Miniprotein binders against q53ft3. Designs and how they scored, part 11

Target 1, 195 residues: q53ft3
Amino acid sequence: MFGCLVAGRLVQTAAQQVAEDKFVFDLPDYESINHVVVFMLGTIPFPEGMGGSVYFSYPDSNGMPVWQLLGFVTNGKPSAIFKISGLKSGEGSQHPFGAMNIVRTPSVAQIGISVELLDSMAQQTPVGNAAVSSVDSFTQFTQKMLDNFYNFASSFAVSQAQMTPSPSEMFIPANVVLKWYENFQRRLAQNPLFW

## First folded at step 14 (miniprotein)

Design J24
Fold by ESMFold2, fold request of step 15:
Structure J24 (fold): chain B 195 residues (1-195), chain A 83 residues (1-83)
Amino acid sequence: as target 1 above (195 residues)
Amino acid sequence: SPIQEEFEKLMERAEYHFEFAEKYYELGDKEYALLYFEFAARIFRKAAELAKKNNDPESYKEAIEYAEEAQKYAEEIQKELEK
């Protein structure tokens, strides 16, 4: 029903079902993970009126699981990227006996998906705004910023006949800005993450 | 009043979702904008039901008006996604 993807790792498509309505993916070495993608495989949709609450679980200093709501997936939002780097426990030398180099057993965190009624999901508030904009939203936002830059720069364009003398000032032809704009938007369309 | 406190908590939660929806819409994430407008509408309607049970017509009217506004935005976004 669900998949889980971490950049640089193989996709997980075989969740451990721990209850009729609860699914879990293990995340070994979670301290090195910054983002997790949770998505529906597309084989089994949520029943009508239901969706998925997505949680991140990590062990606290006592080894007890801490569950934090990252956000939601639904039939209408079947994939989401969640930032977990800001949700991890701090590790350090701030204990009262001074700094010690302690070898730590690798910790395993979990991504949990709870299938719930939409009414129940609506009553929950995600921890911070962990959900990251989709790739399509990133592309649209970047295009808007590109348009803004071009419109701003072009608003200062003047013809050579309209220019006033300014010998200490450097100028660029307006077509340089246009060429840059066209080149950038072409590269963005080919690969939204080329930079 | 415990019932009035519950009503106010529901309204605050719904408004929080409404603000999330507006944020995601501005960022171009129409799918999350739709989800959060629908969540806001659901909670505003729950608040209206509580006000109705409590015989509070002013609170009922307020909650229903917000629920209908959230639902209107959700329906507009749904049409945009279907185009």
Scores: ipSAE 0.474, ipTM 0.810, lowest interface PAE 2.0, mean pLDDT 76
Fold by OpenDDE base, second read of step 17:
Structure J24 (fold): chain B 195 residues (1-195), chain A 83 residues (1-83)
Amino acid sequence: as target 1 above (195 residues)
Amino acid sequence: SPIQEEFEKLMERAEYHFEFAEKYYELGDKEYALLYFEFAARIFRKAAELAKKNNDPESYKEAIEYAEEAQKYAEEIQKELEK
Protein backbone atom coordinates (compact mmCIF):
# COMPACT_ATOMS: atom_id res chain seq x y z
CA MET B 1 0.00 0.00 0.00
CA PHE B 2 2.85 2.38 0.85
CA GLY B 3 6.30 3.25 -0.35
CA CYS B 4 9.14 5.09 1.30
CA LEU B 5 11.94 6.91 -0.48
CA VAL B 6 15.16 8.46 0.77
CA ALA B 7 17.31 10.39 -1.65
CA GLY B 8 20.27 8.34 -2.73
CA ARG B 9 18.76 5.12 -1.45
CA LEU B 10 16.65 2.37 -2.88
CA VAL B 11 12.93 2.85 -2.72
CA GLN B 12 11.13 0.75 -0.17
CA THR B 13 7.80 -0.68 -1.27
CA ALA B 14 7.52 -3.46 1.28
CA ALA B 15 6.49 -2.02 4.58
CA GLN B 16 6.38 -4.24 7.57
CA GLN B 17 2.76 -4.56 8.53
CA VAL B 18 2.81 -4.58 12.29
CA ALA B 19 -0.96 -4.39 12.61
CA GLU B 20 -3.98 -4.38 10.36
CA ASP B 21 -3.81 -0.61 10.16
CA LYS B 22 -0.12 0.02 10.85
CA PHE B 23 2.91 -0.14 8.58
CA VAL B 24 6.59 0.45 9.34
CA PHE B 25 9.67 1.17 7.21
CA ASP B 26 13.16 0.89 8.61
CA LEU B 27 15.59 3.70 7.87
CA PRO B 28 19.17 2.59 8.47
CA ASP B 29 21.78 5.27 9.09
CA TYR B 30 19.03 7.78 9.71
CA GLU B 31 21.46 10.49 10.83
CA SER B 32 22.45 11.05 7.23
CA ILE B 33 18.85 11.48 6.10
CA ASN B 34 17.47 14.96 5.60
CA HIS B 35 14.20 14.21 3.84
CA VAL B 36 11.94 11.26 3.36
CA VAL B 37 9.11 10.75 0.92
CA VAL B 38 6.12 8.65 1.83
CA PHE B 39 3.73 7.73 -0.93
CA MET B 40 0.87 5.46 -1.77
CA LEU B 41 1.65 2.78 -4.30
CA GLY B 42 -1.73 3.31 -5.93
CA THR B 43 -2.72 -0.32 -5.64
CA ILE B 44 -5.03 0.10 -2.68
CA PRO B 45 -6.64 3.43 -1.85
CA PHE B 46 -7.65 4.47 1.61
CA PRO B 47 -11.23 3.65 2.44
CA GLU B 48 -13.61 6.56 2.27
CA GLY B 49 -13.09 8.93 5.17
CA MET B 50 -9.68 7.48 6.02
CA GLY B 51 -6.05 8.44 5.51
CA GLY B 52 -2.62 7.78 6.91
CA SER B 53 -0.82 9.47 9.76
CA VAL B 54 2.92 9.40 9.12
CA TYR B 55 5.26 9.14 12.09
CA PHE B 56 9.01 9.24 12.47
CA SER B 57 10.79 7.33 15.21
CA TYR B 58 14.40 7.64 16.29
CA PRO B 59 16.21 6.31 19.32
CA ASP B 60 16.89 8.79 22.08
CA SER B 61 20.06 8.90 24.15
CA ASN B 62 18.74 5.99 26.18
CA GLY B 63 17.92 3.95 23.12
CA MET B 64 14.19 4.40 23.59
CA PRO B 65 12.14 5.26 20.52
CA VAL B 66 10.94 8.84 20.18
CA TRP B 67 7.94 9.09 17.88
CA GLN B 68 6.89 12.30 16.18
CA LEU B 69 4.01 12.97 13.82
CA LEU B 70 5.34 14.25 10.51
CA GLY B 71 2.08 14.67 8.67
CA PHE B 72 -0.42 12.83 6.57
CA VAL B 73 -1.11 11.07 3.33
CA THR B 74 -4.57 10.70 1.84
CA ASN B 75 -6.21 9.69 -1.39
CA GLY B 76 -6.18 13.38 -2.29
CA LYS B 77 -2.56 13.76 -1.19
CA PRO B 78 -1.01 10.38 -1.98
CA SER B 79 2.59 11.50 -1.46
CA ALA B 80 4.39 13.84 0.90
CA ILE B 81 7.93 14.94 1.62
CA PHE B 82 9.07 15.38 5.19
CA LYS B 83 12.19 16.95 6.60
CA ILE B 84 13.47 14.75 9.40
CA SER B 85 16.98 16.13 9.93
CA GLY B 86 15.81 18.77 12.35
CA LEU B 87 13.68 16.32 14.33
CA LYS B 88 16.48 14.19 15.70
CA SER B 89 16.59 16.22 18.89
CA GLY B 90 12.88 16.84 19.18
CA GLU B 91 10.42 15.76 21.81
CA GLY B 92 8.23 12.74 21.38
CA SER B 93 4.47 12.84 20.96
CA GLN B 94 1.63 10.44 21.42
CA HIS B 95 1.76 7.78 18.77
CA PRO B 96 -0.12 4.65 17.79
CA PHE B 97 3.01 2.48 17.78
CA GLY B 98 3.62 2.42 21.52
CA ALA B 99 2.41 -1.12 21.96
CA MET B 100 4.66 -2.40 19.21
CA ASN B 101 7.74 -4.21 20.35
CA ILE B 102 9.96 -3.23 17.47
CA VAL B 103 13.61 -4.15 17.70
CA ARG B 104 15.60 -0.97 17.35
CA THR B 105 19.25 -0.36 16.72
CA PRO B 106 20.87 2.98 17.50
CA SER B 107 21.46 3.79 13.84
CA VAL B 108 18.04 2.78 12.57
CA ALA B 109 15.02 5.05 12.54
CA GLN B 110 11.53 4.15 11.44
CA ILE B 111 8.71 5.61 9.43
CA GLY B 112 5.36 4.50 10.73
CA ILE B 113 2.08 4.89 8.91
CA SER B 114 -1.16 4.50 10.80
CA VAL B 115 -4.37 4.20 8.81
CA GLU B 116 -6.90 6.33 10.60
CA LEU B 117 -10.16 8.19 10.19
CA LEU B 118 -9.76 11.67 8.77
CA ASP B 119 -11.61 12.95 11.81
CA SER B 120 -8.99 11.38 14.05
CA MET B 121 -6.19 12.75 11.89
CA ALA B 122 -7.66 16.22 12.23
CA GLN B 123 -7.23 15.95 15.99
CA GLN B 124 -3.48 15.54 15.63
CA THR B 125 -0.79 18.19 15.22
CA PRO B 126 2.30 17.42 13.16
CA VAL B 127 5.64 18.84 14.16
CA GLY B 128 6.13 22.20 12.53
CA ASN B 129 9.63 21.71 11.22
CA ALA B 130 8.77 18.54 9.31
CA ALA B 131 7.31 20.59 6.49
CA VAL B 132 9.57 21.52 3.62
CA SER B 133 10.42 25.16 4.14
CA SER B 134 11.68 26.24 0.74
CA VAL B 135 10.88 25.65 -2.87
CA ASP B 136 14.56 25.41 -3.68
CA SER B 137 15.24 22.72 -1.14
CA PHE B 138 12.24 20.84 -2.33
CA THR B 139 13.14 21.16 -5.97
CA GLN B 140 16.61 19.88 -5.32
CA PHE B 141 15.34 17.05 -3.20
CA THR B 142 12.61 16.15 -5.62
CA GLN B 143 14.92 16.10 -8.58
CA LYS B 144 17.41 13.91 -6.75
CA MET B 145 14.63 11.70 -5.53
CA LEU B 146 13.08 11.38 -8.95
CA ASP B 147 16.37 10.60 -10.56
CA ASN B 148 17.18 8.07 -7.91
CA PHE B 149 13.78 6.46 -8.12
CA TYR B 150 13.84 6.32 -11.87
CA ASN B 151 17.31 4.87 -11.92
CA PHE B 152 16.34 2.38 -9.30
CA ALA B 153 13.13 1.36 -10.98
CA SER B 154 14.70 1.13 -14.39
CA SER B 155 17.57 -0.96 -13.10
CA PHE B 156 15.15 -3.57 -11.85
CA ALA B 157 12.93 -3.53 -14.86
CA VAL B 158 12.57 -7.03 -16.20
CA SER B 159 10.19 -8.42 -18.71
CA GLN B 160 7.59 -10.83 -17.50
CA ALA B 161 9.47 -13.51 -19.37
CA GLN B 162 12.58 -12.67 -17.38
CA MET B 163 10.83 -12.78 -14.05
CA THR B 164 11.59 -15.62 -11.75
CA PRO B 165 8.37 -16.89 -10.30
CA SER B 166 8.16 -15.75 -6.72
CA PRO B 167 4.64 -16.20 -5.41
CA SER B 168 5.55 -14.63 -2.11
CA GLU B 169 6.70 -11.39 -3.67
CA MET B 170 4.58 -8.53 -4.84
CA PHE B 171 5.61 -7.01 -8.12
CA ILE B 172 4.80 -3.56 -9.35
CA PRO B 173 4.63 -3.29 -13.10
CA ALA B 174 7.25 -0.96 -14.50
CA ASN B 175 4.51 0.91 -16.28
CA VAL B 176 2.92 1.79 -12.97
CA VAL B 177 6.18 3.20 -11.71
CA LEU B 178 6.76 5.02 -14.96
CA LYS B 179 3.28 6.50 -14.92
CA TRP B 180 3.80 7.60 -11.37
CA TYR B 181 7.12 9.14 -12.31
CA GLU B 182 5.72 10.87 -15.35
CA ASN B 183 2.78 12.18 -13.40
CA PHE B 184 5.08 13.31 -10.66
CA GLN B 185 7.38 15.07 -13.11
CA ARG B 186 4.46 16.69 -14.84
CA ARG B 187 3.03 17.91 -11.58
CA LEU B 188 6.44 19.06 -10.46
CA ALA B 189 6.91 21.01 -13.66
CA GLN B 190 3.51 22.59 -13.29
CA ASN B 191 3.89 23.20 -9.59
CA PRO B 192 7.20 22.48 -7.90
CA LEU B 193 5.29 22.23 -4.67
CA PHE B 194 2.50 19.92 -5.80
CA TRP B 195 3.76 17.15 -3.53
CA SER A 1 -13.23 25.27 33.62
CA PRO A 2 -12.42 21.94 32.01
CA ILE A 3 -14.81 22.77 29.18
CA GLN A 4 -13.17 26.12 28.58
CA GLU A 5 -9.76 24.49 28.58
CA GLU A 6 -10.92 21.92 26.06
CA PHE A 7 -12.37 24.67 23.90
CA GLU A 8 -9.09 26.55 23.95
CA LYS A 9 -7.17 23.41 23.03
CA LEU A 10 -9.47 22.80 20.09
CA MET A 11 -9.10 26.39 18.94
CA GLU A 12 -5.33 26.15 19.22
CA ARG A 13 -5.25 22.93 17.24
CA ALA A 14 -7.50 24.35 14.55
CA GLU A 15 -5.36 27.45 14.33
CA TYR A 16 -2.30 25.24 13.99
CA HIS A 17 -3.91 23.43 11.06
CA PHE A 18 -4.92 26.75 9.55
CA GLU A 19 -1.37 28.05 9.70
CA PHE A 20 -0.06 24.88 8.12
CA ALA A 21 -2.62 25.22 5.38
CA GLU A 22 -1.46 28.75 4.66
CA LYS A 23 2.16 27.67 4.66
CA TYR A 24 1.55 24.82 2.26
CA TYR A 25 -0.51 27.06 0.02
CA GLU A 26 2.34 29.56 -0.11
CA LEU A 27 4.67 26.72 -0.98
CA GLY A 28 2.34 25.75 -3.80
CA ASP A 29 1.18 22.48 -2.29
CA LYS A 30 -2.52 23.00 -2.83
CA GLU A 31 -3.49 19.45 -1.94
CA TYR A 32 -1.94 19.72 1.49
CA ALA A 33 -3.29 23.21 1.94
CA LEU A 34 -6.73 21.85 1.18
CA LEU A 35 -6.33 19.01 3.65
CA TYR A 36 -5.22 21.26 6.47
CA PHE A 37 -7.95 23.84 5.84
CA GLU A 38 -10.45 21.02 5.99
CA PHE A 39 -8.91 19.83 9.24
CA ALA A 40 -9.04 23.34 10.62
CA ALA A 41 -12.69 23.67 9.68
CA ARG A 42 -13.54 20.35 11.31
CA ILE A 43 -11.87 21.23 14.56
CA PHE A 44 -13.30 24.75 14.63
CA ARG A 45 -16.74 23.19 14.23
CA LYS A 46 -16.03 20.87 17.13
CA ALA A 47 -14.99 23.85 19.19
CA ALA A 48 -18.20 25.60 18.21
CA GLU A 49 -20.30 22.64 19.28
CA LEU A 50 -18.50 22.52 22.58
CA ALA A 51 -19.14 26.22 23.10
CA LYS A 52 -22.79 25.69 22.27
CA LYS A 53 -23.05 22.92 24.85
CA ASN A 54 -21.38 25.20 27.35
CA ASN A 55 -23.88 27.96 26.59
CA ASP A 56 -21.13 30.31 25.44
CA PRO A 57 -22.50 32.21 22.44
CA GLU A 58 -19.42 34.40 22.04
CA SER A 59 -17.05 31.45 21.78
CA TYR A 60 -19.52 29.74 19.51
CA LYS A 61 -19.60 32.72 17.19
CA GLU A 62 -15.83 32.97 17.11
CA ALA A 63 -15.35 29.30 16.33
CA ILE A 64 -18.03 29.32 13.64
CA GLU A 65 -16.51 32.36 11.96
CA TYR A 66 -13.12 30.67 11.80
CA ALA A 67 -14.71 27.44 10.60
CA GLU A 68 -16.43 29.32 7.80
CA GLU A 69 -13.21 31.04 6.84
CA ALA A 70 -11.31 27.76 6.73
CA GLN A 71 -14.10 26.17 4.74
CA LYS A 72 -14.10 29.05 2.30
CA TYR A 73 -10.38 28.66 1.65
CA ALA A 74 -10.79 24.92 1.26
CA GLU A 75 -13.53 25.43 -1.30
CA GLU A 76 -11.48 27.97 -3.20
CA ILE A 77 -8.52 25.63 -3.34
CA GLN A 78 -10.75 22.77 -4.41
CA LYS A 79 -11.94 24.90 -7.31
CA GLU A 80 -8.36 25.67 -8.24
CA LEU A 81 -7.49 22.00 -8.24
CA GLU A 82 -10.38 21.21 -10.53
CA LYS A 83 -9.11 23.60 -13.24
Scores: ipSAE 0.317, ipTM 0.734, lowest interface PAE 1.4, mean pLDDT 83
Fold by OpenDDE base, fold request of step 15:
Structure J24 (fold): chain B 195 residues (1-195), chain A 83 residues (1-83)
Amino acid sequence: as target 1 above (195 residues)
Amino acid sequence: SPIQEEFEKLMERAEYHFEFAEKYYELGDKEYALLYFEFAARIFRKAAELAKKNNDPESYKEAIEYAEEAQKYAEEIQKELEK
């Protein structure tokens, strides 16, 4: 139902379902992560009057999980970006995930999504520093994602002279990817939240 | 009174949502702004209901006015999103 995206990392679409209404993503090397995108996969909407509360957990100095409410996702807001880099010193909040026997390596954090009633969600207050603080931060995040994709794609680029005949394969000119990239950057500059 | 304290907590929470809504609107995230204004409106209404139960017409009026304001912003944003 949910995906989790970190810049420079593979998208995670396989959340651990720890309960009927609770999903967890592991974030290894979380200390290097500035932003996380949580999104609905689009296959199953929230039931009417329901949404998702998005939590972040990290191990404290004693290895105990500290949970913080980041924000929400809903059918009307199916994706959200959160800043997690500044949360390492925050106080823990109440969370619905209980004592999860997750063998926590000190370097692994978690994103938890709890499917809840909107009325219940309205009674919660996310941590203020989880919100994207500036357009610049968001732009930087997106730029890193774009660069990662471009670098990956370009690594497979070959000249026509270097191509081996593969009639069963379709080829996309590198210029098409570049044009897409440039267009995306332009749109991002005009409206960082165009997507 | 415990009821007054609860009222104040609700008002504070609603205000918190309202501020988030404004922040996200300024950032250009209209969908989140909408969500948080809706949340603010809901909680302000809860505060109003509590005030009504406590026979506090002044607090009721205040909470309702804020609820209406939050709802107005939500409606305006919704209209913007539908364009």
Scores: ipSAE 0.548, ipTM 0.842, lowest interface PAE 0.9, mean pLDDT 86
Fold by OpenDDE base, fold request of step 15:
Structure J24 (fold): chain B 195 residues (1-195), chain A 83 residues (1-83)
Amino acid sequence: as target 1 above (195 residues)
Amino acid sequence: SPIQEEFEKLMERAEYHFEFAEKYYELGDKEYALLYFEFAARIFRKAAELAKKNNDPESYKEAIEYAEEAQKYAEEIQKELEK
């Protein structure tokens, strides 16, 4: 149902379902992460009147998990970007994930998504520092994400001579990806908020 | 009074949502702005209901006015998204 993206890292689409309505992603080396994107995969929408509360958990100086509400995702807002680099000094918030006996290595944080009623979500207050603070930060993140995607896609590029006939598979010419990338960069440079 | 404290907490929460909505709107995230204005409106209405139960017409009026403002912004953003 959910995906998690860190710039420069592989997309995570396999959340650990810890309950019927709760999903968790592990984030190794979380201290190097500035932003995280949480998004719906588009396969299963939220039920009517429901959305997802997105939490971040990191180990404190004592190795105990500190949970903070980052924000929300909904059918109307199926993806969101959160800044997590400045959250280390925050106070812990109430969270629905309980005492998860997750063997946590000190370098691993977690993103938790709880499927909840919109009315319940409205009663919660996310941490202020989790919001993207500037257009510049957003632009930088977007650029890194695009570069990552381009690099990933280009790694699959093969010459015509290297292609193995596979009638059941669809192929995208590398030039199409490049053209898309260039067009996107141009639009982003003109208006960082075009999308 | 406990009821007044609860009212103030609701108002503070709604204001918090409202501020987030404004911030996200300024950042160009209209969908998120919409969500937070809707949240603000909901909580302001809850505050208003509490004030009504407590026979506090001034607090009721204040909460309703803010709820209407939040709803107005939400509706405006919704129209922008439909263009």
Scores: ipSAE 0.490, ipTM 0.809, lowest interface PAE 1.0, mean pLDDT 85
Fold by ESMFold2, fold request of step 15:
Order: structure tokens, then C-alpha cells, then sequence
Structure J24 (fold): chain B 195 residues (1-195), chain A 83 residues (1-83)
């Protein structure tokens, strides 16, 4: 039903279902994480009148989980990016996960998603320092993707002097990739929504 | 009074959502802005129902006016998203 993505890590698409309406993703090495993306996979929508409350849990000084409400996902807002770098010393929020998630490795944080009625979700207020602009996040993500693609493609570049014929393969001059990269970055900087 | 304290808590919670909606709108996240304006309207209406049960027409009017304002912003944003 849900996915969880951290930059530089494999996407998680197999949440631990800890109750009929509660899902958890583990975040090992959470101290190095600044942002997390939570999204709906698109295969199963929320029932009418329901949505998901999204929580972040980290161990306190005694190794006990502290849960903070990051925000929400709904059929109308199926993906969101949350900043967690400023939350690792905050106070806990009222939350529905109780003791069912208490038995975890102390140095592992968690993302919890609780499927709830919209009326119940509206009674909760997220922590203010988790807010992130979707435009800034899209731009940052696409910039990282562009850098990754350019570096990968460039790692296969060879000069004509070192090229060997391979008649079953198609070749593209390396400067085409650079030209595409520069053009796309320029367009993205001028209008992040040009596509 | 306990009832007035509960009314004020509901109004404060709804205002928090309203301000979050405005923040997300300024940041360009219209989907979250819509969600939080709808949440604000929902909680303002709960506050209005409490005032109605307490026979407090001044508080009822205040809460309903804020609920209608939040709903209007939500409707405007929904039209923007449909374009």
C-alpha cells in the first residue's frame, strides 16, 4: 500500500504491517537521514473518508521510542517529503502506535503510518519543523537524478583512439549527454514545472 | 468554564491547521494547502456544534464564519488544481 524512500538508499515497498490499519518502515542509521519520502504505491487507495497519519519514531536517551507526527498522506495527497533532521531531540506526540512497536533495536528509527478517519486526522497537529516544499523537493530530487545519470554515462566515455568497433551496438557522442544535461538543468532552474 | 475551554482548544487547533495551509500554499504545495484548509474547516465546524449545544450564538457565529472562510480557500485551491 505504501512506499518509503531515502536519498541514496533502495526504496522500501514492503512495510511491516503491525496491525490491520498500521504500517511501519525501519530506518537504520537514522542519524544520517535528513529527509524521507512517504508515498502510496497506487495499488490500494484509502477507503472513502480515510487517510494516513505519518509518524517518525526515534529512540530517546533511555532507548525508548519517541513518536512525532510528521503529517499526512491521502488519496488527494498521495506522496509527501518530510524533513526529519531537526526532529531527533523533539518531544513526542500523541500517537496510536502504543506498545506494539516498543520492541525494536534501540538505534533504529521508524516511520509509522496509521490509517484513520479524516475526522481523527484533523484533530492532530504535525510538528512544524517537518514541513518541506514539494517544489524544492522535486527540484532537489531531479537534480540528484540528473547528476547520477551524467556521472554514470560519463564513466563509459572513451576517445575515438581507444574505441573498438562493435557492430551490434549503437553509439552516441559523449557531448550529446553533456549538452542534454546542461539544457535540462537550465530549464529546471528557470521553471521546475516545465515538463 | 470547561465548555469554553474546550471551545477555545478546538478554535486554536483549527487555526493551527489554517496557518499550516497558508504556509504550504506559499511554499507551492497546493495539495497540502487544500488538505489543511479542509481540516481547518472541519474543526471549526466541530467548535460551532459545541457552541450550539451550549446555547452560545456568539461563539457559534464566530466558528461558522471561520469554517466558511477555510472552506472558501479550499474550494479556490481545488479549482486551481483542476486546471
Amino acid sequence: as target 1 above (195 residues)
Amino acid sequence: SPIQEEFEKLMERAEYHFEFAEKYYELGDKEYALLYFEFAARIFRKAAELAKKNNDPESYKEAIEYAEEAQKYAEEIQKELEK
Scores: ipSAE 0.557, ipTM 0.843, lowest interface PAE 1.6, mean pLDDT 79
Fold by ESMFold2, fold request of step 15:
Structure J24 (fold): chain B 195 residues (1-195), chain A 83 residues (1-83)
Amino acid sequence: as target 1 above (195 residues)
Amino acid sequence: SPIQEEFEKLMERAEYHFEFAEKYYELGDKEYALLYFEFAARIFRKAAELAKKNNDPESYKEAIEYAEEAQKYAEEIQKELEK
């Protein structure tokens, strides 16, 4: 039903369903993440009158989960980027014990999505510091997706002399991918909303 | 007093949504601006219903005026999103 994407990581499309109406994505090494994208896969829309409340959960200094409402996804807003860098625990808060040394293992945070009635969602108020510009988010996400696609596809590039025959397999010349990438990047730089 | 406290909490929640809608509109996220204006209108109308049940016409008028303002912004944004 849902996807979760962090720039530079594989998209997650297999949420853990923790209840009939609750879905979770794990975010390992969350301390290095600044933004997260939550989106609907499009295969199953919300029933009419319902939507999804999106939460970020991280362990506090005692290991207890701290949950913060980031915002919502709905059939009318099926994709959103949230800033999480200002929400993390253990980022070097002001306190008098900064000289103490501890071993810090990368912590796992979670993105939780709770399917709820719109009336119930309206009773909740998201944190204000998770907001991100839709235009800036689209541009940054698109650029990172283009870079990721190009790097991934380029890692499989072979010359014709290196190709292994595969009669049932279709191929695309690498230069068509490169040309598309260059043209798309140029257009995106000129007008991030050219679509 | 308990009913007045509930009314004030509803008004504060709706105002928070309204301000959030304005913030997203300034950031260029019209889909979120629409969603939050609609949420604000919903909660303002709940506050108005409570004021009506409590026979408080001044609070009713205040809540309805805010609900209609939020709905007006939502309708304008809906038209913008349609083209």
Scores: ipSAE 0.533, ipTM 0.836, lowest interface PAE 1.8, mean pLDDT 77

Design J24
Fold by OpenDDE base, fold request of step 15:
Structure J24 (fold): chain B 195 residues (1-195), chain A 83 residues (1-83)
Amino acid sequence: as target 1 above (195 residues)
Amino acid sequence: SPIQEEFEKLMERAEYHFEFAEKYYELGDKEYALLYFEFAARIFRKAAELAKKNNDPESYKEAIEYAEEAQKYAEEIQKELEK
């Protein structure tokens, strides 16, 4: 139902479902992460009148989890970017994830998504410093992410003559990736928050 | 009074949402701006209802005016998103 993206890392689409309405992503080496993108996979929409509250959890100096509400995702806003680099010194807030037996690895943080009523979500207040501070920072993040993806994908490019037949695999022409990249850059330049 | 305290908490929360909405709108994130204006409107309405129950017409008027303002912004953004 949800995906989590960190720049320079593989996209995560396999959240741990800790409850019927709660999903968790592990973020290893979280201290090196500046921004996180949380998005709906598009497979299952929220029911009418519902959305997702997005939380961040990091271990404090004692190894105890500190939870903070980052923001929300909804059918109308299926993806959101959050700044987490400045949250390390934040105060904990109430969260719906209870005492999860989370492997208390000091270097691992978590993104938690709780499916909730919009009315309930409206009663919550996200931490202010989790919001993207500027369009420029977001643009830079997105550009780095795109470049990373393009470079990664292009590294696997082979000519048709170099291809080994693999009937079970699908292949995408490099030109398709390039066109996608160019189109995305154009849209990003026009509106950094187009997605 | 406990009711007045609850009212003030609701107003503060709604204002918080309203400010977030404005911030996101300035950043160009219209979808989030819309969401937060809607949240603000909801909470302002709750505050208004509480004031009404408490027979506080001044607080009611204040909350309703803010709710209407938030709703107006939400509607305007919604129209922008539909273009």
Scores: ipSAE 0.526, ipTM 0.829, lowest interface PAE 0.9, mean pLDDT 85

